# Ledger of designs, part 7: miniprotein binders against p81326

Target 1, 226 residues: p81326
Amino acid sequence: MLHFGGFIMEINHISKILEKEREEYIRNKVEEYLKQGFSKDDAVNKANQSWRTYIGHRIQDVIYNLLKKFLKDSGLKVTTDKALNNRNLPEELDKVKRLIAINYGEYLFLPDADVIVYKVENNDIKIIAIISVKNSFRERRFETTYWKLKLKESPVTSHIKVFLATPDKDNEISYKCPNGKPKKMRIILEYELDGIYFLKEDFEETEKAKHFGKIVEDIIEISKKL

## First folded at step 3 (miniprotein)

Design p20
Fold by OpenDDE base, second read of step 4:
Structure p20 (fold): chain B 226 residues (1-226), chain A 83 residues (1-83)
Amino acid sequence: as target 1 above (226 residues)
Amino acid sequence: SEEEKKIELLLKFAELLLKYAEELAKKGDYEEAIKKLEEAVKLLEEALKIAKELGNEELIEKVLELLIEVLKLIEEIKKKLEE
């Protein structure tokens, strides 16, 4: 157990590690877009946008893999919303999908769920937590909050914890009141969500805002109460 | 230092296991590939412990880089086994 804690605590380096690929990625994408007939300026802009998407997925994948590994010994399972988009799902995943669905009257839709943690007990599935992974908050700043609020509206999903994991590279939510000015986004996200987990050291720690290294322990504790 | 050398040795061995696992996976021997990768994870856990004790950020980063690759490959192979 102690060894897994070590890996999780050093996750701060993940963003830095992944960012090493940026220059090469951008160069290759710019070249690709130039060949497609875009102007230099457009190619650069598109490459940067592509990078944001790419790095976001890479961070999500790393977090998914780590959580899957570290939660395995506790008997907890991990999946993703992407895995649930298949037409032919195994029975277990089909149940997971149904248990996180949000009711919109005639329609059921899934929340954004980069990582879904659940347990199987006596052939019953219990959803424990949904983790949203965000590299930056330039877009969809309160999307995770929206899904949390929607999940609270049903007794079927109201128990599901919603966490945000982020390196917060631009320090958008790392501090509540930098220079005496309240950061609205940090305050609202912390208030509405069950927790914010930072993949960095430079942040204001609170009861709900913690280092990512604490997420495994927190999830395990929640799982014991369900 | 002796500890740094040990970390480097662990990294090299883990990398070799990763490469061997990739070859095994290409041959369809997924079970053995996973065993090798799990062994690599153990080596990297030890390496990380030592690197943290030394406070060597560069070595910590190297360990984590390789760990990410190992974990990724484990997941890819597991997906293939479920197909």
Scores: ipSAE 0.081, ipTM 0.533, lowest interface PAE 3.0, mean pLDDT 89
Fold by ESMFold2-Fast, scan of step 3:
Structure p20 (fold): chain B 226 residues (1-226), chain A 83 residues (1-83)
Amino acid sequence: as target 1 above (226 residues)
Amino acid sequence: SEEEKKIELLLKFAELLLKYAEELAKKGDYEEAIKKLEEAVKLLEEALKIAKELGNEELIEKVLELLIEVLKLIEEIKKKLEE
């Protein structure tokens, strides 16, 4: 916290920027759809669908940039699955890709690794963590869990921490049922993953389910044990 | 489509292997149960490949949910086997 006050301040600043960005995006998209002949209700619905796609990529970029900035002084490096799918890979990133790829016979697939944290020590690469960023759980709900279980199967990858980062604005995994129990999806994700980091304030914290402001500290601590 | 039918058949075979493995585990035949679950994983990995090629989100989700269940049971049985 006091070591990472700048990180928390930057998260708060970005949250305000994203709120204003949403308002402008929705307004502009509604106008576009109205000009195309859609009704007001259809225009609003389509604008909201467009925003959901846009914000997903936007949050991934924000998390990538924040982690890159705040982990740099600890000697940790950050990359993305998008960078690893580039046709022209530097040698270092090619090694990162090979260390996290899952073998399916003739095929290699990357796990759900929107953001990847690694270190370079004595010219060797050690993967610290992969972070799956989910803006909603409407589709591919258990993809991150599947990749965690696949990574555990190999001694090469079993040490890699798998984290979920999410605003969970629809309260899909932070909501409690009327009987006080967490939803099944929350129970499964928290049990199987190494941690869940919420980009929101109103949820029940546990040892594995934390505010996003704690992620930098946790990653640095994990890296010291490797 | 024919591809969707193949995925459904792979899912059915995997479910049968899962049920058989559960019965083997109840009898204490942990090693044989793990072998059956590993066979189910191979079928589900093939199904996942086809579902992704089709771009069928619903089938991808169904395959992944069953894969997670199978892999979770493998870990539970391994823990018992190491006791």
Scores: ipSAE 0.000, ipTM 0.294, lowest interface PAE 13.6, mean pLDDT 79

Design p21
Fold by ESMFold2-Fast, scan of step 3:
Structure p21 (fold): chain B 226 residues (1-226), chain A 83 residues (1-83)
Amino acid sequence: as target 1 above (226 residues)
Amino acid sequence: SEEEKKIEELLKKAEELLKEAEELAKKGDYREAIKKLLEAVFLLLEALKIAKELGNEELIKKVRELLLEVYKLIREIKKKLEE
């Protein structure tokens, strides 16, 4: 049971590191844009926009490394869709790719599986969960739900849990009815997905909307039932 | 050529998977049957890519014909699951 406390403490530690990393990144980017002739206000705005893109990839890497570390002792393995797009796949990852790829005629596409959790039993691979990592919902608000609905169509993939992980800094899906007004995106995402894990403290918690600190325990529980 | 041999190996493996899937479907093991069929699709799409790069129209046609057989069985199994 030691790993749950360690997991939460490591999340808190990394959050502080990321905030310091943000300050250094923005400072460096502002300097770059100023050298290119942008005004101070434009440089700051462009630096903040650049950070939003960078942190999305950085959070994905953090989640991958945390899950890999804390699921290892439970016999669970973790990979990424980026790894599955490698030209020279090991046999095990090639099998993982086949078990989550969605067929569109002569084409095969991977869902938004930023992080993939699976297990190997008797040389058979069972996909436990895929995790879509989103730092904003601007143009891609229902992308994760599309992939969930596609995976449900096949008996091979219908058991796969589809989770969303997000810091949701703009409070786009943190509450179902802020000020008495329903938030369509939060309501639909919670309804269709198997879980939403928030990388923040201030949000409306439900049976499916939880702090990211609970994800390891939840994944282990799901794995036992497969 | 070596590329043509690779295509023939992929086709042979896909045909074996299709046969296995048919037997699984007869036993009512639809989940495993579709799993085998999706594996066959993956192999056939790789074969199709190689055949297109070679410009071999006969192999392209042969791969597409087998893909259609695989897709047909997938649709049949899905309809049975809906019942």
Scores: ipSAE 0.036, ipTM 0.564, lowest interface PAE 6.8, mean pLDDT 85
Fold by OpenDDE base, second read of step 4:
Structure p21 (fold): chain B 226 residues (1-226), chain A 83 residues (1-83)
Amino acid sequence: as target 1 above (226 residues)
Amino acid sequence: SEEEKKIEELLKKAEELLKEAEELAKKGDYREAIKKLLEAVFLLLEALKIAKELGNEELIKKVRELLLEVYKLIREIKKKLEE
């Protein structure tokens, strides 16, 4: 019986659907790399790396589009770090870019911000949240945490919520203490970040660890307090 | 009430998405079907929230019924994808 109280969106199916393209993608990339003169083993490794990047972007795009659509009625806007990496930005996006920048003395750098949620009120921009999208944690385990901590160091950015969205395919952070052993990554991410949103059903829910279906409501609530 | 009208609007949109998803699934476009169904779920969850806030049991029931249909189709598509 679908317990009607906590409708968990089966958004994890998106990841599975996208994964069906893997075999064809890998085959094509392997052929491409072989033609470039790489060995078979190198071609396979490069193809797998390319796939990880590709699927990550696809998931990010899905999340971006969902947030953009469902936050629109609340008057909230959504952009990406990629959109901010243009030489000629509209005034609004230029302001967004400046409001998320981290100071490194002589230089300002942007945090990894796969999705940026902001509002415009009376021509003033308020950054609400940054969502980092991670398909897997193999390469960049604590980068999101680093950016959260850096954002906290400035009164300009300290209010910005940082969320992690992940299908956690490899079940790296789905549970805090499976079999009585603490999972360091889950514990640290949950402690340091403002929330973790899972694109799956099989995870340990906490105050900060929720299903992705809750992210829209949470963002809207935060936006009302700014 | 304005809230009830909002719920009905959300339900209508969700039903449209469900129909679109069914058609897409019949054509084998499971990716787009799932996207439509996920959108429907979000709309229905919003409707459910409003209905609960109103304490309107009839609307709550209606929303839940449509959610069940949406989830059923998601599960069916999932099975086809695993075959």
Scores: ipSAE 0.011, ipTM 0.307, lowest interface PAE 8.3, mean pLDDT 87

Design p22
Fold by OpenDDE base, second read of step 4:
Structure p22 (fold): chain B 226 residues (1-226), chain A 83 residues (1-83)
Amino acid sequence: as target 1 above (226 residues)
Amino acid sequence: SEEEKKIRELLLKAFELLYEARELAKKGDYEEAIKKLEEAVKLLEEALKIAKELGNEELIKKVELLLKIVKLLIERIKKKLEE
């Protein structure tokens, strides 16, 4: 088996490549906020927050496009929660939306679903997986876990796999027990989720914690069992 | 900058080609895999040129490393075809 070890390294660079835009982005945003009348400190803080949002969306877009392309030949389709937030949905997407909805009594709400993978067979839609994309875990650390647990509560959605994809830039969940101390977040996320996929090389690999390069194969395999 | 954007686009396309090449190689389609990798080399060489023009040492190093890896992969697949 030609260990395409080199291919694994390449996806790792996507996050790093996108991060190069940071300095210019921050500078431009700081200037924008200063012109709006904010103090220098406030402008910097707002710029940093804006960057976090921006880079998160960019990584999500990259992952979405990659999955869409590489899953196409397998007959699998990909959409996003953003695409589902429309009043006039095509019939197919309307069905997808309904099949991932979580029941809160009088209300149905969608989980955070950056990427949704599904298949259409004989006009029936089967949801295969939801992928949450996180660049950092500073905020809402267990939000993906919450959605996984909520999806598990219904027989309609219990089969849906929930994956986390992350470059984990700050090494928040890359290792379980660095220096002998358990990292609570890594342990809980790995336990509760169906898989964690890293867009980096320097992480502790386990059965559930893999390189992002494995996600396509894993999704295809899951799809065959549904 | 527009140049940096172009480099990013080239790198993303190269990564797509690398993935396609990998999948082809897994299926035993080595000749087609090599074609994809050769196309990736062209894109990376263009990216390297732009990076050098910008004087971005970090990007230069990264692209050079990727080029080295892709070329090594081509050679490995070629060797397998001769086998």
Scores: ipSAE 0.020, ipTM 0.369, lowest interface PAE 5.5, mean pLDDT 86
Fold by ESMFold2-Fast, scan of step 3:
Parts: sequence; structure tokens; C-alpha cells
Structure p22 (fold): chain B 226 residues (1-226), chain A 83 residues (1-83)
Amino acid sequence: as target 1 above (226 residues)
Amino acid sequence: SEEEKKIRELLLKAFELLYEARELAKKGDYEEAIKKLEEAVKLLEEALKIAKELGNEELIKKVELLLKIVKLLIERIKKKLEE
């Protein structure tokens, strides 16, 4: 039996851990700011701002570790753009880096990809998917679509699936047309990307917009077609 | 076609400007980033004109979408500059 049930259980477990982690983080940060002489209201606001930055990195780490754990038995490997930017790369990661590099005339650059899924088969490396992780859409709302459109320009990279993973706590892209008013960001992201995976229960589900719990099964199915 | 090649060249240059603008914005150089994005808008409007003349509905839709994305990025960076 595949580990799909275990994956859902792990997501639910981590969600509970993150909520407790948030409570402790906010308490500690409020105390720190109060000791610095900030008012209670300012301390709470600053603590919440600090949490938004912290949780962004934390969710990326969670997604990386979950995908690494649950894709391993399917012969799939997971890395990060941070790992690919190291000066001393293992041969396998150096090959991954070269296969996702985008041509800008005289220059080759890597897309900003938080998590990269690939497979090694018959000594060939096939890039399956790039996953962009966004906790909020404030300053970088269409960055992922830019990289998707750029990847499609090259026959080397045009097959690579580009996914967005997000808790979308502020309901910025959870629905396409709430109360009859179109949400341009959700419509554009769903149209241009290969999929959106929500780390939440309340959202408009489509063939391209799904619960994060579906991502492992989807990636495995995509890999079988390559 | 020669027209499709011209559209590809305009799109490539626009993507280069988008990349430059992104790097400038990451460094906090918002005014220069806006200038690069406005230059990209001009190239995309030229590409859209050619796509419409060709009657390629899929290409028209793609260029229109990219143009909307770039204009939204300009608006967001301008708002950040006001903070």
C-alpha cells in the first residue's frame, strides 16, 4: 500500500504542531518587545509581523521534508534552490542545476524554485516539478507565473511542471469569483501554473487547485508519464 | 513567420527587463525597477499589436495576460514606494 494515508496523517499532525509553535513564538516575541520598552499593542503587532516571516521559511522546510519522505519509495528525489546554489555540488545536483537553468542570451540563471522534484532513471535525470511556496502574496504575487512562462521557452525545460503551495491564510487566492467578483490573482495563477496546492481546507477546488494532500500522488503520476 | 519571430524577440527582451526589475526590487531600488517594468510594458504592447494583426487568439491571450501581470507588478512596487 502506498503511504497516502500516512501522508494525510502527517500533514494533520504538523498542522497541530505549527499552531502550538505559533502560540509559543508569539508569547516569546511579545515578552522580548515588552522588555525593549514597546507598548503591549506594539509588541503584539511586531510579534505578528515577525511570525509572518518565520512561518514562511518554516512552511518551506516542512514541505521539503514531507515530499522527501513520501516520494523516496517511488524513486523520486527532492532538492532545493538553496542546495543548488552551493559552490561544491555533488555530480547529481550539478546535473539537476544544469537541467533547470534558463538561457538569457549570454547568461544562464536558475529559477527561484523552493523545492525541486526529479528522478534518476537509466543514468538520465528528469526534472518532474518545481514547487514555489508562498505564505503571502504581498510583494511577490506573480513571480511564479514569470518563471513558468520563462521555462516554457526552452525545449529543455518546457516539460517541467510548476506548482504553487500555499496556506493562503488571508484568502487572497482561495476563490475565483467570491460574491460574483473575479479574483484576478487566483484566475491568473490557476490559468498559467500547472497546479495550486492549498495547505487549508476552505478553498474552491478545481482540476488544478487541490488540497496539498494530493501533491504526492499527482507528482508520482506525472513521473510515470515521463 | 517573420511576424511570429518578431513577437518572440519582443517577449524575450520583455522577460529580460522583468528579470532586471526583479533583481532591482530585491535590492530595494524600486524606482529603477519601475522604469524597467514600464519599458517591458511598451515592448509587450508592441507584441500585442503584432499578435492581433496575425489573428492568433492564443498568442493574443498570452501577451494580454503577461501585460496585465506586469502592470500589476508596477502598481504593487509603486504602493511599496509610498510606504
Scores: ipSAE 0.000, ipTM 0.125, lowest interface PAE 17.5, mean pLDDT 77

Design p3
Fold by OpenDDE base, second read of step 4:
Structure p3 (fold): chain B 226 residues (1-226), chain A 83 residues (1-83)
Amino acid sequence: as target 1 above (226 residues)
Amino acid sequence: SEEEKKIEELLKKAEELLKEAEELAKKGDYELAIIELEYAVFLLEMALDEAKELGNEELIKKVEELLKEVKKLIEEIKKKLEE
């Protein structure tokens, strides 16, 4: 039995583990920017921005690797939008890229797809799910929702499930109506997306808002219906 | 190879986590130590899969040895939490 069960339970603390590097990272980046001629204030601001990007990628990598490993036995495959940003794609990935593309008339663009789950059956590719990974909701709060709505507009992509995975460290979307006040972002994201998966325990669970540990099972179930 | 480098990076990260977890355990922070060790297990299991795919017996052995050490430490810390 792949002892992945233990880490899935402990994934609630992934942000804490990854954030241990923050102080050293910031210090090093500040020094780097100072050497480049930036003011102290600018150096600090740039370092903080760099950290946000860095930690976001690390969380995404963890989620990608988890999904890749846990879905392997089910025969499902996992890729990323970054992997699709190549001029010379293998045939399989080229097909994946085309199957998630959104039509804007003369142009096709890809949605933000941090993780893409698909299956291959009889040389046919079916896209199952796109997982957007967000560490914080400071910027582009409804970007994932936009992509979900765009994917719904085409019969080619309308079946693709769009999930959000987040530790939601700042409790921006963990609860719908804390103190009787509706949190607009939580309500809209939950309504428009196919699911929200939390890398934490302290959240309001609903049919669509679940612990990240449920995502594998949900994806497998969806894959069986396609 | 690039693949071997990835395995080595995973091993390095796991070793760092192991060391940190040992220090945390010495300080009595057993919960965080277990979390870090479970993450190390995850990294090592990934490394093991990749090493097996490469057929590199030396790397497989190295990963398995470290995995055994990490798991042993988890069990030791869990026993202390029950005390």
Scores: ipSAE 0.080, ipTM 0.500, lowest interface PAE 2.4, mean pLDDT 89
Fold by ESMFold2-Fast, scan of step 3:
Structure p3 (fold): chain B 226 residues (1-226), chain A 83 residues (1-83)
Amino acid sequence: as target 1 above (226 residues)
Amino acid sequence: SEEEKKIEELLKKAEELLKEAEELAKKGDYELAIIELEYAVFLLEMALDEAKELGNEELIKKVEELLKEVKKLIEEIKKKLEE
């Protein structure tokens, strides 16, 4: 029997690891910058900037590996936009790239597709979902929405689900009280996107805004409809 | 050069973290072992970027080989943690 208890267990374990990793990372980065001759205030600021970059890539890597592991038994495949920008691209990934590229006249660009889920059926590739991973909303807050709207314009890409995955540590788009009014950013993102998956426990779930632990089950159900 | 010395310091720190993580794994402290190895990966990726900027083929290969070993150990410990 296939069950998703293992997925939830790994998410919980990784969350605990990341919290401890943050403390050690910041401490070591402050020490490193002080050795380079930066002031205490500059060292702290640079360490925090370094952590934001590091954790962004770290969370993307975590999500990629979790989805790859837990979707494989359902016949689903996972790749990244980084893999698609490789110069020596395998035929299968070249086809994936062509199926998600957006036309801007003479130019084709990839959306900000941190993680891509697809299936191979009768030698044809069908893209199931694109997952954008966002650690903070301080800038580029509607980038995922922009890509969703562009993908909807083409019959080739209009079926592709666009999801946002975020820890939302600053409570920028999550809220705790059912009767609390969401911020404009939350309203717009939830309205335009196909789903938001939170890497945190404390928020109000809706039809489209869910705990990250539900993403594997949701993707499998979507793939069965295609 | 200063750049080569920086790369060697990153490699030395990563190897220390790898050794500590192996000892932690022997004691069954898999969670802390993974934390140390993930930090080693971060340091090695910085070292790789710097080695590529210098165009030093020997350092690039040395960093890539160590990075491969660290990532392999992470996967092995993750499997142990799931048991």
Scores: ipSAE 0.000, ipTM 0.120, lowest interface PAE 19.6, mean pLDDT 77

Design p4
Fold by ESMFold2-Fast, scan of step 3:
Structure p4 (fold): chain B 226 residues (1-226), chain A 83 residues (1-83)
Amino acid sequence: as target 1 above (226 residues)
Amino acid sequence: SEEEKKIEELLKKAEELLKEAEELAKKGDYEEAIYKLLWAVLLLYEALEEAKELGNEELIKKVEELLKEVKKLIEEIKKKLEE
């Protein structure tokens, strides 16, 4: 079997870097808002809100780069929905876009596919998985589930695996109630999605809810069946 | 009623998404804005069905007005993307 120790080590190092980055970011943003004339309480609140927005994009970038690096040797390619929204798409990415776009009458939209994994065989594209990255669940709690259900409706997209990746810092879906039962949101997300990958250590793994370190091996295994 | 409260919660969430989308569009993040607007449309269609089942004409009108506003912003962003 493949050894993914290097992947796990990079995830652990990045987690430590992100924690230190948070401390510096908050400190700098508080100073910035104070200079703009905001009260101390307002400056702190604005800095924390700014961090939540920033870290969401930062985690997406980290996951994209890690998957691109560690899937390359398995012949798998990685792109983003942001890349697919470029007007002058290379032929390959144009094909990827066509294979995941969803029709809503007069509108065509990409799913919430922060990271897209695909392979090329005989100049033909096969989409393996899309990964939605969520820093928090205070907003758009079931957006990833909605995209899974929409993709499932078409024979072109029904094979595509839909994964959620999240640090879940607020224990919104990794927490169990005192009676040992998961919260309703966790139950629904785990039931409907193909997998949830946590960027944290303190949770109980299940068949579909795993540490993020297992995502590379899981994607490679899925790709072998397609 | 509890059914009316559910509709009001859907409307409140859609309004929040609309505000977030307006801020994103102002920053030039058009794709993210479209995703938030799409989510708002879905919530509003759910609210519309529930309001029609209740026969509450005032809630129906309120949902339809917000839907019109959301769809207008989608069209404006689409024109920006076509540039």
Scores: ipSAE 0.000, ipTM 0.098, lowest interface PAE 19.7, mean pLDDT 78
Fold by OpenDDE base, second read of step 4:
Structure p4 (fold): chain B 226 residues (1-226), chain A 83 residues (1-83)
Amino acid sequence: as target 1 above (226 residues)
Amino acid sequence: SEEEKKIEELLKKAEELLKEAEELAKKGDYEEAIYKLLWAVLLLYEALEEAKELGNEELIKKVEELLKEVKKLIEEIKKKLEE
């Protein structure tokens, strides 16, 4: 527990660490796009977009690896939506994929599931939680809530907890009512989701809004009730 | 394999960051040293995951050893910052 706590406090700096690489990354990408024949303005815009994608993936990978490590001793397993997009899946992952699928009549689609936590008991798979990882809320602000609501519509998926993990670099959802004005996004996300976990210290803590360090404990507790 | 090369590259970068952090710590720049070490940890966890996916026990061991060294240095620096 102590080793997890110490490491988790360090997670608060992930955004800062990644930002240090930004300048070099942008410079290199701009040069690459210029060589491809793009204008300077287009090259800069594309580089910035590439950076956002890159950071998003890096944060997701970190969270995935952390959860995988810290949940292992509890017998819980972790996968990603990317792993489920393979044509040939092991039986276990094929079952996981089917158990998170959302019914749209003639079609089944997967929710955005950056991290999927599940357990295997007596060859039965139980999905415990889906964690959506967002570095910023500039795009698809309520996509996670949409998936949560869709998962609730089926008895097959209604038990699945949906969590949001974010450093919230721009303080978009860190506080509910800064300066007496309600932040719609924070209020809605907290209401609709099962939890929000911050990779930072400066936020308004509530029953559902916690530091990322609590996510492992919460997931383990949920797993015991399933 | 291409996957092994990727892991080796991550390890190399992490080792470089560790060395830089040690030098910074010697100069008393503990904050910057910690940032480098945190980045090294992130790279090493990525390397660890990929090594496990490959089932390469040798690479797993190397990553774990380096993680231990990095974490030790982080703790040492934290103690100095609290002083």
Scores: ipSAE 0.017, ipTM 0.349, lowest interface PAE 6.5, mean pLDDT 86

Design p5
Fold by ESMFold2-Fast, scan of step 3:
Structure p5 (fold): chain B 226 residues (1-226), chain A 83 residues (1-83)
Amino acid sequence: as target 1 above (226 residues)
Amino acid sequence: SEEEEKIELLLFEAELLLIEAEYLAKKGDYEEAIKKLEEAVKLLEEALKIAKELGNEELIKKVEELLKEVKKLIEEIKKKLEE
């Protein structure tokens, strides 16, 4: 057997070193924004937003490609909310869009579903799961929870599993507090969502909070029940 | 600061490739696991080059050790393919 645990742990050690350097980078960007005349709060927000946007897109792409590749053998298909927002949709994706849309009276909106897993049986489409990808929890920390609660309101979408995938490099939800209790954000996210998948080796594991390696197996198992 | 951001991105991308390679190896897809590890090596070599330009000795040592381990892992998977 080949074991990769040591490499993931070494990358986590490097990630801790990089977090200190990332914080220094953000501090330097804040200084630059302050020199441009922005307030301290605005400078901090701009620096952090720029970093999170860039790294977030890379994580989403990797997760999409990985899931598409590994779920294909099980007859499952993968798409993105960006693909569903295209003007000209293939018939299959148009059906996916209709089955995941949330009703706000005369308006329909898509949830913030970075990656969507579905299956096709006898020309019928069943949505299996949506995965929200979060690099950081400093802003919009409960956005995924909001979409989960909205999806639960409709019989059309209530079966859809909502998962969070995150490297959690800032250790915001990975570990218990020094007093032995989980952090409030971790408690809420784990309670409301169907699963949290960590893109890191070390974290407090539970039945719903798992290493990202488990997501393929879990999605396949869910699809068999639908 | 831009260089530090680039190092962070390269190391993060390499980490995701290592996770993907682990899945492939567990599934028995050794050829694709090797390809992902070789992609990770390229990213880590670029990160090492930038770290050396910055003079961060602790980071240089960590990236060098990680590269050594990834290359060792490639050799181990290649041996399994030859069996």
Scores: ipSAE 0.000, ipTM 0.266, lowest interface PAE 13.2, mean pLDDT 77
Fold by OpenDDE base, second read of step 4:
Structure p5 (fold): chain B 226 residues (1-226), chain A 83 residues (1-83)
Amino acid sequence: as target 1 above (226 residues)
Amino acid sequence: SEEEEKIELLLFEAELLLIEAEYLAKKGDYEEAIKKLEEAVKLLEEALKIAKELGNEELIKKVEELLKEVKKLIEEIKKKLEE
């Protein structure tokens, strides 16, 4: 039995572990793009972009698997938006998909939901939380906030908690006011979201900004109130 | 200490491999799952060596417990491959 406490603290090394493959990955991708006829500079840029996408998915997969494992004993279930992108969904997942959909009048669209936590009680599904996983905030900085606000607009989805999980390697949102200067992104994300969970130790802790190790407990607590 | 940090890193890597292996096994990718678990064993054996050299009983116990779990899972998956 993975001692829950010890494993959670080790997650601080996730970026370091995953980055071990970076050099080889970049080299291989550069070679691939050169063979495709790209210039050296273009090949390097494309390889770096590919790496960002790749590492983002890997972090997401790790977080998904961790949550799935640690929430299993509580009876909570975990899925992903990717799993919902199927024409033939099992009834349970079809219900999950419908319960997170956002109304745009003639159309329903799904929010970005890297991880979806839900419970099944008496054949009724309740969505508990959506976790957005971000490795960096270079692009789409407030996308998670947008989805949170959209979910709040409907009584069907307004109860859904939206969390952000990040290693924040570049310290983009780790502190609110470093050197006395407010970081808008940290302040806005913390204000609008239900929580930010850091996969690192070096951050400013607040009521909403916590270590990732607290996310399981928080989700379980929320699930009991629904 | 630097050595303790190394042990912690090795443990974490092994745990990640375990999670991935479990996922692969559920998908029926048993061969790849075993490969990941064997890699995890290697990492844990290194961690155990360092822990013993440090004389850290707590870390030794933690590593041994995880080793036991990984080895058990390997055996279980191997049985499925023979089926």
Scores: ipSAE 0.020, ipTM 0.405, lowest interface PAE 4.9, mean pLDDT 88

